VH-VL binders against Netrin-A (NetA). Designs and how they scored, part 7

Target 1, 267 residues: Netrin-A (NetA), of Drosophila melanogaster (Fruit fly) (q24567r46to312)
Amino acid sequence: EPRACIPDFVNAAYDAPVVASSTCGSSGAQRYCEYQDHERSCHTCDMTDPLRSFPARSLTDLNNSNNVTCWRSEPVTGSGDNVTLTLSLGKKFELTYVILQLCPHAPRPDSMVIYKSTDHGLSWQPFQFFSSQCRRLFGRPARQSTGRHNEHEARCSDVTRPLVSRIAFSTLEGRPSSRDLDSSPVLQDWVTATDIRVVFHRLQRPDPQALLSLEAGGATDLASGKYSVPLANGPAGNNIEANLGGDVATSGSGLHYAISDFSVGGR
Below, E stands for the ipSAE of ESMFold2; O stands for the ipSAE of OpenDDE; V2 stands for 0.75 times the mean of E and O plus 0.25 times the DockQ between their complexes.

## First folded at step 1 (VH-VL)

Design I9 (framework fv_iluzanebart; at its last look DockQ between E and O 0.01; V2 from the best seeds 0.00; counts 0 for: pae E 15.8 > 2, placed apart)
Fold by ESMFold2, look of step 2:
Structure I9 (fold): chain C 267 residues (1-267), chain A 123 residues (1-123), chain B 107 residues (1-107)
Amino acid sequence: as target 1 above (267 residues)
Amino acid sequence: EVQLVQSGAEVKKPGESLKISCKGSGYSFTSYWIGWVRQMPGKGLEWMGIIYPDDSDTRYSPSFQGQVTISADKSISTAYLQWSSLKASDTAMYFCARLDTSYYEGSGPLDYWGQGTLVTVSS
Amino acid sequence: EIVMTQSPATLSVSPGERATLSCRASQSVSSNLAWFQQKPGQAPRLLIYGASTRATGIPARFSGSGSGTEFTLTISSLQPEDFAVYYCQQYNNWPLTFGQGTKVDIK
């Protein structure tokens, strides 16, 4: 009985509908900012102008090999909801990977969660966590030992500094029964999904030189809980415990999420 | 500002024990691997091992397995390198450094370095 | 363990000239390669990561290239402060390993 005979993966996200909770320029022209050569550059998005639009269809439509297209969220605010992407696969797939490709010079995510659904979006369970502060933000260690008792659980990867323009999750890596998947109902259920949802919680803090270019709201944005900041020798200086009860002043940053490709390997 | 501050230079005799320290500040200490690197006088850099301070997961280079102990005290944001019995061949500069990890735990460049601790072991 | 081999061991160049340093891995490390500079009496400094991305604050005269097993660091116009020892480091596989270093000297 061959154990390595599986079908080749396909990109199950191709042509699949994707819905973003926020798209730059959806309510008129907006300013957004990105980093080029460690300097801030700001531009205008407007969904009514095709030359300045960054719609969600850029995530799964059109061949990226010839013309790179980009989805951009609205600039993040301290009082705003988390930004989400919801992808409907249309049927049950056994998934091998989920990959998000950042747009060139995009501000980089720090904390986010990938969820999956097996009931066409009626209920969601965590699939993968990413954060530089896994324990404090998601209640999970940044590294977890894997045994047969916990191989069906979402783990947290400590994303500290993006060295690549791609965020990737391998669904079976480090799970003991993956070598014999056909004999593991637990892992077969684990990799099965009808929908994928990505929830972005925090951006990485921009480098100090880029922060000098932030007008008005730079320091306030760092306090808002929408940026991951280093913990200064104790909890007094971190933004996880920031007071969010009043109107948190967040403005002027223009920083946002920007993704050029949302790929899902499945069969 | 990310900083790694190491304990001061040490002069020891063979057979003595030693524990040197590396204190991290300006970042979430428990969320990054800390590594130790040896540099013998006039020689290159040698990776010794790393520790994840949150759960004390420790990994050693094969050349250093069983010869040193790497530990951390996350309550004071400090990593340690220790010897139970020093040898003259342990004379070297020792650096701590932070590992800039990606979504695959335990991989990344050593992006911030301590100033180094000179250990001299002589009869 | 992945062995990293640097060449040449010593490179003598005049200020203002181009320096090219090589690093070879015993097996593929993809683009998971970093370059460091170390001046006498100092800790190493990260120059390049991801084979080709300059670290924050590194002058544009430093550039990196390569993928897989062969990598280069180029200093396009050598400045007096660039005389140092340079190390490559792979971070594709445990354990992390360094090359043996290339010393860049005057003349």
Scores: ipSAE 0.000, ipTM 0.393, lowest interface PAE 15.8, mean pLDDT 79
Fold by ESMFold2-Fast, scan of step 1:
Structure I9 (fold): chain C 267 residues (1-267), chain A 123 residues (1-123), chain B 107 residues (1-107)
Amino acid sequence: as target 1 above (267 residues)
Amino acid sequence: EVQLVQSGAEVKKPGESLKISCKGSGYSFTSYWIGWVRQMPGKGLEWMGIIYPDDSDTRYSPSFQGQVTISADKSISTAYLQWSSLKASDTAMYFCARLDTSYYEGSGPLDYWGQGTLVTVSS
Amino acid sequence: EIVMTQSPATLSVSPGERATLSCRASQSVSSNLAWFQQKPGQAPRLLIYGASTRATGIPARFSGSGSGTEFTLTISSLQPEDFAVYYCQQYNNWPLTFGQGTKVDIK
């Protein structure tokens, strides 16, 4: 039996237009970094070079595990930290899931919100929150139980656990009227959307070993270097601030948002 | 590239009907909201309403609900603003503008504007 | 309905001077605030969106700041072509609303 939570190769988002508020290399060549096995590796992005471009359009094309394509935001530089992906479905759909496949080895989001619109982007309603600080940032409890009184309200999911390869949101999971959706106008309205917007608010602090490696860096001039990383799990949620101590030019840690696939199940 | 072209100036008498137009070109007309803004002589900008051409979803500001009709014909990439019975107080410049919905927690700004249609209503 | 209030109604400045225009929202609009320039006989032109982001082709002398309920548009060195009426507009909540405008006039 087909399950609403299982991604289909043919879905409501397939070939749908996606607009990103920020894309790596749009303002000229930029440097982004990936984190794997407690190590940092950095690369150049440039939207004028097809081999170094990471456009949002690739998010809704055919996914190929042997040739993963990613969208990447510009590296975080402080002010204007929020980054958005807006997916236009073109018409009203009843949505069963929203899935974001994380780009391999990319920095992980700490806080993000999925919004929905039923009026082609004119107004937006929270659909699902994700955060290590649900109550502090969004005023919502982590792991909230949904009853009849709140089954049409957005919940907040805890992201303090190690992130797997994807962020998945099942629109009807845990909602009491989900088994009799046809008899619930409230839930029918809840799952109906013309557009989905993902808003990335902050990145998780890099792995402690990778952070120590970044700060200590044998080749880096520690006397001239300064590092201030996102402290999503700490007492302060600071923006990333870093210098390449070995270089005369200042640059960030290369922390950015990156997604390889954006899928939406709908009817 | 992106262009909104409005119909020409109109001179009407009270009680007459009027329909003015706004034609979009250089973009996917059915993928953007088109808004209407009124500017009375010597006054500021007033939001009237908006339409999504693909499904004709139409929203009005409270001040204009029931006073005007907004419509669109997607086959010719044209939006319309219509009065069934004009009043002298309808004398104003009317602008159409495209809404960019790519922005956070809101609809987005009006990014491209038509040149305006001057409507004069006098006896 | 969110009420947008601009001040001053008229600002008289000489070419080369700095002009500072204010816009206040009756409730928080986050950073979902745009600034428009309108010259006599012309349609409004988008200057700033997202409170602080310049639209394509807008000169660097124009800058926007603020969030929540208090916003500012600054013109660092006023040029003759900058004498116009400036409007702020919130797009955080429906219905969309405009300020009443600030006229930047020659001293």
Scores: ipSAE 0.316, ipTM 0.693, lowest interface PAE 3.7, mean pLDDT 81
Fold by OpenDDE, look of step 2:
Structure I9 (fold): chain C 267 residues (1-267), chain A 123 residues (1-123), chain B 107 residues (1-107)
Amino acid sequence: as target 1 above (267 residues)
Amino acid sequence: EVQLVQSGAEVKKPGESLKISCKGSGYSFTSYWIGWVRQMPGKGLEWMGIIYPDDSDTRYSPSFQGQVTISADKSISTAYLQWSSLKASDTAMYFCARLDTSYYEGSGPLDYWGQGTLVTVSS
Amino acid sequence: EIVMTQSPATLSVSPGERATLSCRASQSVSSNLAWFQQKPGQAPRLLIYGASTRATGIPARFSGSGSGTEFTLTISSLQPEDFAVYYCQQYNNWPLTFGQGTKVDIK
């Protein structure tokens, strides 16, 4: 019987190219602010200065807990401009997880959408929704039962609870056919992708809960694909375009998106 | 600088086979689609098809499906367009172009073009 | 496939005058429309993408507008180097399709 060589699970994002629609300091020196212990600390970013640059390549480089590298977006302005990260995997993978590690002391996203492509960016479909207000922003309930009839649909989950330093999406969790993926073409198609796109819509308001605890989750080398991140059951919803307006209150605050690691498990 | 350089002009007879090339440089060749566009003499632009060099995912326009073969060799950053048997009606200028799909809305524009390859098929 | 129709076929304009080119789609292409310029013996050059965004290095006198099924390319003040054929192209649906072109010549 031809032993189907089951390819090993790998971090498909490692050293993969990432395109960011926004990078701090790309148009000159810019001010960005971090939040720690209810205190604001502001710094300057500049792409021309290696010590003050936060390029997108930092997202898929080798993770070192002793030397955290970050991508940072430009400071968000009241104009609801979405920030986008696009990861090209180069080939088709069956994805098991998508993880964004937030930078220390960075503002936290409130609402974002993960998209996937199966045709190298020719077309995109929602893969997972995140929001504190799933119904309001995306027209989807935060909690919906998943059955076999809808296990190939994107869900919506709250990223604000519990307080996490990582945004994790398990592609198979809560899906009935996940136990036997090889026998489910529908679920197999669902987890298959060539590219991942993250669209950030809005940040959480600066509050004590927005502080990221540096709890260094152990350097879990996600490269081995052995990590299952439990996700709360989210609802499957229709493709709704979320027109998220920028919060005027964030203008001038130096708020921005900052991610230290973009990892994708797959085979 | 991003460049697409195509092979030189070809003069062929009907029934002959032909393979023309498009070499990319100045960017990650495997990360962008390469498309082919036909322009018959004195006519407009016609979309033929596209290939993703990294895994050779290839898509054809219905009008050109089965008429040509698009391929790529990523090791030398080159895309190809080939005919098994040329017709007089294949006489045209052929352009390769890069498709940028990094835009928010999905597919993007053909942002860089080769200089074109003139193919003349005559008895 | 989506059919792109350009009008007029030929537009004669004097240097310094405004040129307005139209492109119609048989169905909505949202804003996934590009404009190209082609001069004799040259490859097409991208002018506008996303219906209204100028490509890098394109002069400000070129502007695009429209959404859905109706699109316009405007050259505010025609320069001698602008006499060429212009193509619209949709990339909203497969297969990609071009308009038949508008020739802009000197009046």
Scores: ipSAE 0.078, ipTM 0.647, lowest interface PAE 2.7, mean pLDDT 86
ESMFold2 (binder alone), look of step 2: mean pLDDT 91; pTM 0.927

Design N1 (framework fv_navenibart)
Fold by ESMFold2-Fast, scan of step 1:
Structure N1 (fold): chain C 267 residues (1-267), chain A 121 residues (1-121), chain B 107 residues (1-107)
Amino acid sequence: as target 1 above (267 residues)
Amino acid sequence: QVQLVQSGAEVKKPGSSVKVSCKASGGTFSSYAMNWVRQAPGQGLEWIGQIIPIFGTANYNAKFQGRVTITVDKSTTTAYMELSSLRSEDTAVYFCARDEYYDSSGYFDYWGQGTTVTVSS
Amino acid sequence: DIQMTQSPSSLSASVGDRVTITCKASQDISNYVAWYQQKPGKAPKFLIYDASNLETGVPDRFSGSGSGTDFTLTISSLQPEDFATYFCQQYDNLPLTFGQGTKLEIK
């Protein structure tokens, strides 16, 4: 390595504008649910009520660093619904990491993609894929290695490996030219961005034991590879349906995406 | 160029603790993940844990969880590993090692010279 | 934990020989394998990452191959300075784990 000091990376997302395509309570009062400790807990969100609002602007507001605040999407009503967070950095940064801190007790994403823009949101390219089913959903090998000929390609990683309360993407990890970045225009271009977009594609299925303990006698159809559990204290006919392989089809489950912090290391 | 220089050999009694230091020079120390790996006499390498300064995160091998703490002091560019409740089985050479990237890659491009820790009564 | 098993545990060879060291993972780790060389009384030296990528400054007689569970380190023409212990390491998942080592000795 060079002897000269390399500048420390800062959180380039601090006070940066972030726009969510969906926020809980934007269409009037809505119900969201959390599934933890073998139990389901449901709550109300309403953007007109400050005590029940979960806006995206809290994701990059350092003034609230002493308190955990969350953004929450509207509850998912179908397995194909996408939810997007778009963060504008305001200028070009050389990025080292993108980190999403999951909201405590919130449902976990199963599949998502981080995109980047180098032209202030006019065009987007994949930066990193995350999925329990990389090949099926994104056509990408799981745990792909990158050689010199493809250092500028997005890879796909399982969001459960390693399991932590955050989703972290290290932009240079596993790329051969990373230690000689100054001599790699390809890799310099790869890590450069003006904007970051996170697209959530799927939620992980709720803990089956938690669902069964709350809804004794939930149905499992092994021939179709699905299970169905009716929701307690909900409208009749609302069930959580999911493929046993992890795909979720939701009706009244209160499943939603929730993030407490969105940080981006850059210089 | 990068150099990792570790503190000197230690002889400790069972039940005590040891704190080993690893001073980095020749690079942007605070941006790199630092790992600790040990090697018992005549044995292989065993990963103890890591600290990732840019994330503010430390991860530990479950075998050492509750006994080990890894920290960094950015002002002196020094990483530390403290191991408590020492047993004779902890007798080993302890190495600090730097991840290749500014974040964590999980493999190590530079290693310290090693610190011998002997646990005996 | 992912177990890394090396074979052989020791190997005797002569200068000029082709030497092959094998490393087997207990589960699929794609290509997330590094190789290190350690001489007596010294710290390990980094050789290879991502199963086959050679670190700058490492002689091209060293090469790595493999994916999934089976990995190989090859030295195409042994030199006197190559007699050392070699370790494989996986970094697919925490905790990071190493093979038990292969000691390469002069015949």
Scores: ipSAE 0.005, ipTM 0.427, lowest interface PAE 12.7, mean pLDDT 78

Design N2 (from N1, 18 letters changed; framework fv_navenibart)
Fold by ESMFold2-Fast, scan of step 1:
Structure N2 (fold): chain C 267 residues (1-267), chain A 121 residues (1-121), chain B 107 residues (1-107)
Amino acid sequence: as target 1 above (267 residues)
Amino acid sequence: QVQLVQSGAEVKKPGSSVKVSCKASGYTFTSYYMNWVRQAPGQGLEWIGQINPSGGSTNYNAKFQGRVTITVDKSTTTAYMELSSLRSEDTAVYFCAREDYGSGWYEFDYWGQGTTVTVSS
Amino acid sequence: DIQMTQSPSSLSASVGDRVTITCKASQDISNYVAWYQQKPGKAPKFLIYDASNLETGVPDRFSGSGSGTDFTLTISSLQPEDFATYFCQQYDSYPLTFGQGTKLEIK
């Protein structure tokens, strides 16, 4: 007769520990780049300098829109070097959403996977895939139909839509039994987690003009096919040199993964 | 600058194997997939397979499964394609081609010059 | 496997002509199409990606269009160096597949 008292959903990630497999500046001073309006702006990160550090711990703290803080990975140079963020919730939660707020002007992820654990990180299962090429990279259709027979399975979402500031995953969206979750053991198991792991696989290619744009103080050598830009606040001669028309991940493009907020709705 | 240089022409007998090399320079070898594509005389292009030089993982066209092996040597930045149990139908020019993987885009932006493989009795 | 069918198989044209080559996929491949140019005895050269984006250094007389299953490559004001074979390629699904080629010949 009495209505069940169910806790309201909260940001279960707030003040939760986050471990990144890669953080910009952890191996000494490194270069990262931001892209806006066909322009490329590169900066120095260094974990020993508080003014140039971008640690993962800021992802689950209070985020202020007037003072955006970002976690940044080390620059990506290898196709096999995945970057991960692992969030420990501490106990079992029934999750309604996972949201990653992208760092302003940072390169956008092309392909990534959200995994969940129900056993405190001993085993992981896919929760949601994101990719511009769901079929090629993950063997999953980009436009999945969800019926009762497959509502407990991870889907793949197309990320080719323009102008997104966040990556959002609603755990129950489009699943037929979501309206009566309490009567669906299958969906209750699906949304239950103790830990969340985000695995970044690929970055979107920035506009070609932005990839070749030069910073103030940069120099282009057309004969050698090279360009050089100074490190932020570095001494004269402390420059990063890269090849003109070189490949995005290998030319010193400063491509990296950057997130300003990691939130998880749970109860 | 980016350059892919392939090994020289081969003449093989039916039933033998051929191993073609592709030496890469001018970029970070492990940041791009390497693909192999062939073209029989007067015919179109046919994809054989790919390798991720970083981890060594491969993906083969089912038509060549069991006969093709793609490998890399990171110390010499060289990719190899070995095709076994050769038939006259395998007579073709074999190309290596770089695939832009690190940025999430997929096109063959640089190609080797091609290696002619002739299978004759 | 996704089949890529090009038409025409061959085309004769004169310098200054506008040339259009078409490519049809056997299923929806969104815009995951690249175009390549191949001259006799040479490796293919990358021209266009994502159906309509021109590779750096490719002359602006080349353009691509289309989505879903129907794609076109257009060369406005044909130049002598444009006589070659052109191939479309899909990269939506493995195995990667190419069209049979369209040979552009001088009239």
Scores: ipSAE 0.006, ipTM 0.476, lowest interface PAE 11.3, mean pLDDT 80

Design N3 (from N1, 26 letters changed; framework fv_navenibart)
Fold by ESMFold2-Fast, scan of step 1:
Structure N3 (fold): chain C 267 residues (1-267), chain A 121 residues (1-121), chain B 107 residues (1-107)
Amino acid sequence: as target 1 above (267 residues)
Amino acid sequence: QVQLVQSGAEVKKPGSSVKVSCKASGYTFTDYYMNWVRQAPGQGLEWIGQINPDSGGTNYNAKFQGRVTITVDKSTTTAYMELSSLRSEDTAVYFCARDLYSYEGYYFDYWGQGTTVTVSS
Amino acid sequence: DIQMTQSPSSLSASVGDRVTITCKASQSISSYVAWYQQKPGKAPKFLIYAASSLQSGVPDRFSGSGSGTDFTLTISSLQPEDFATYFCQQSYSTPYTFGQGTKLEIK
């Protein structure tokens, strides 16, 4: 009966395995870019070089304030390129929050979904949506009100308004039975998970001036609007010129997803 | 079968206000942004502003800031553009146009038929 | 604000001709350009987005090209229904701005 026997919530993600569907430099050296103010700065990632590697393992380790470690996806090359992070908790937890800390100067996600699994990744259900266009992309209203009849449903949060360095989801916020969680089987089931999956659907477009910054260096010719790109089926080292920014996600802008911490409150 | 149907022509005195409507059909109204664009006789197109019908969030061209208000009525799937403190230079055809945000930019894929607004003394 | 300048302001051509209309941006706008066709007394019709992507239902004789500051709309074999005014639009940043228009007239 006494709840003194029930453990307090901890970071259930600490030292937990994380699998990314895409990691910068996994297919050889790649170019990624960071955006600050009106400027773009581009760098090389390569998973065979420890000094240029950004693995998913860094997402659930203890961060050092003097040296922030990041996971970086491969640069996004298509409008249909989804990137996923799958976190295995190992056992069932009651979750209170999911938080993703963005890397400094990283492009911001525009649209993403947090899914949960209660069967070790065999099936997934939506937990929380985030988007600048909640209704168009996910069919869900921004700022949904909840009653007892729908308190076990995922909501969609508008990401366009606050300046944020992190994406935070509180599992029980605004749900009527949250004060009496132990007496609500519906809400107990809602917060229970064995795995969390984050699916990134699209990036926010950075400041247009920064996107075309000449101070970023690299192979761009702003007067002609062109940049060099490797031939897909050509010999190694051959390039063709492509138009700048026709699809920002596919333009060679170095846009990518980058996260420094993945934390989950659970018990 | 997307359709945008605008209200009829208006004749207004300088200093008055005009409110133009744009009724949308054939798609989910809240899924697409709505823009307002005007065209003065013999001139090009001029963007006035936009609204997200789901949130009610607006973005206006600075030239019209303080004089323009764009609103929506979700129950009737109708967008409105109200322009106040009218001048003779506001004489134009006013169009509503649908777009959606994308990384490929904004584009106006469907347009209303236009509403002629004449401002005369 | 980004200024869009079209050239020529008017152009006379015959059915079957290849026609090219140009649009220049006052600053680099990558490929964030759309093209519209407007017939007298009618609303503009969407033709092209992202400088070169053809809208579904638009005839393949229409094509767009360019990036940065210089863009072109080409009609490879002019048809009678193509005589209209054409406008470019930058979709790079607000306020969205249009070119002055190019009136395509029968020769």
Scores: ipSAE 0.007, ipTM 0.445, lowest interface PAE 11.9, mean pLDDT 79

Design N4 (framework fv_navenibart)
Fold by ESMFold2-Fast, scan of step 1:
Structure N4 (fold): chain C 267 residues (1-267), chain A 122 residues (1-122), chain B 107 residues (1-107)
Amino acid sequence: as target 1 above (267 residues)
Amino acid sequence: QVQLVQSGAEVKKPGSSVKVSCKASGGTFSSYAMNWVRQAPGQGLEWIGQIIPIFDTANYNAKFQGRVTITVDKSTTTAYMELSSLRSEDTAVYFCAREGDYDILTGSMDVWGQGTTVTVSS
Amino acid sequence: DIQMTQSPSSLSASVGDRVTITCKASQDISNYVAWYQQKPGKAPKFLIYDASNLETGVPDRFSGSGSGTDFTLTISSLQPEDFATYFCQQYDNLPLTFGQGTKLEIK
């Protein structure tokens, strides 16, 4: 006669294990760069130094807006290797959302895929695609509406929109049977997972002015092909000026993937 | 290091099909997208389609109206382009070309095969 | 489809000349443009990506510029091996499309 209480949705990722395929500073000290207000600021990562380490464990820790912690991948070298985050939920959950909070001032992902597993990582299926080039890279339309015939299919979301501070995926949004989930075995299977895997494929290019700025508080003039650096002990306004030259924009860019929080709503 | 080697020249009758192969050697195969591009005598380059093996995705130029199929055999690191219902206008050199890097070089074809001449005549 | 239009269709030049080839897209394609060089009987050779980035091993006399709809390939001091046909290509949207080509001929 008594009916079991249905548990409330919680952050199923809290304190869950996360494995990253790449972490900044794991093979010795490395340089990464942040981009803010047309400026570039570069720093050192080193996994042997707790003050300069950015491990995957920080992705599922408490999200504190006053003290943001980040995971950072190794800086990209143009090799095309994918970077992967694998999160184990430990048991089957009915998922309502997957959210990746971007690390402040870090380069933004351009193309990525969220996969799910229902068998503890033995097999994976696409859950959601994200890209500025949905049709070209993944063969999927950028704006897809789901009918009853395809409500169990992964969609692709356009990442070209401005002011994005997070990558968010709502598992049931736009799916016809979402209001009657208990009566839809198809959607119940769709939202069920034991593990989540995020695969990063491509980074968005930062503002060109920021890529060409100097760590020493320099400035660039893209129209004239010049850059300037303040003199360390000179009067206010005195700068050293130089021509930008050819391929300097790609040298020491410090482009990398960086996420501050990985949360999963489930029950 | 990476090299693409295509199959040899083909002479086909109108209405038949042709299947051209492109074998990749050196480097990691599954990380690349493979494109097919043709060039008719005295003409420019025309994109036929692509396959992205990691996502099991193939994209085609609508001009070929479903008569083209691009596949990959990961065990032999070989991509294939099959074109059916051949017409004399399909006489061209067919190239395979790799998209080398998803981080920066997406859409750019950095390594090309030597080309396969397909002649369609009665 | 995005149409890529090159000008001129052919150009005669002498060794040592500065040569410019232009490419116009029918819509805004940001900087998603590649340039290729093709010699008779050969496959195209990759020169430039993202409108202005030079591929490794390509001589520094080659340069690219542009954004949006207007793009330029420049050869600052033409060498004998540079006489070839040059193609631009957009990769903003499918289908991937090429310019019609610019044939660079000995004057």
Scores: ipSAE 0.008, ipTM 0.486, lowest interface PAE 8.7, mean pLDDT 79

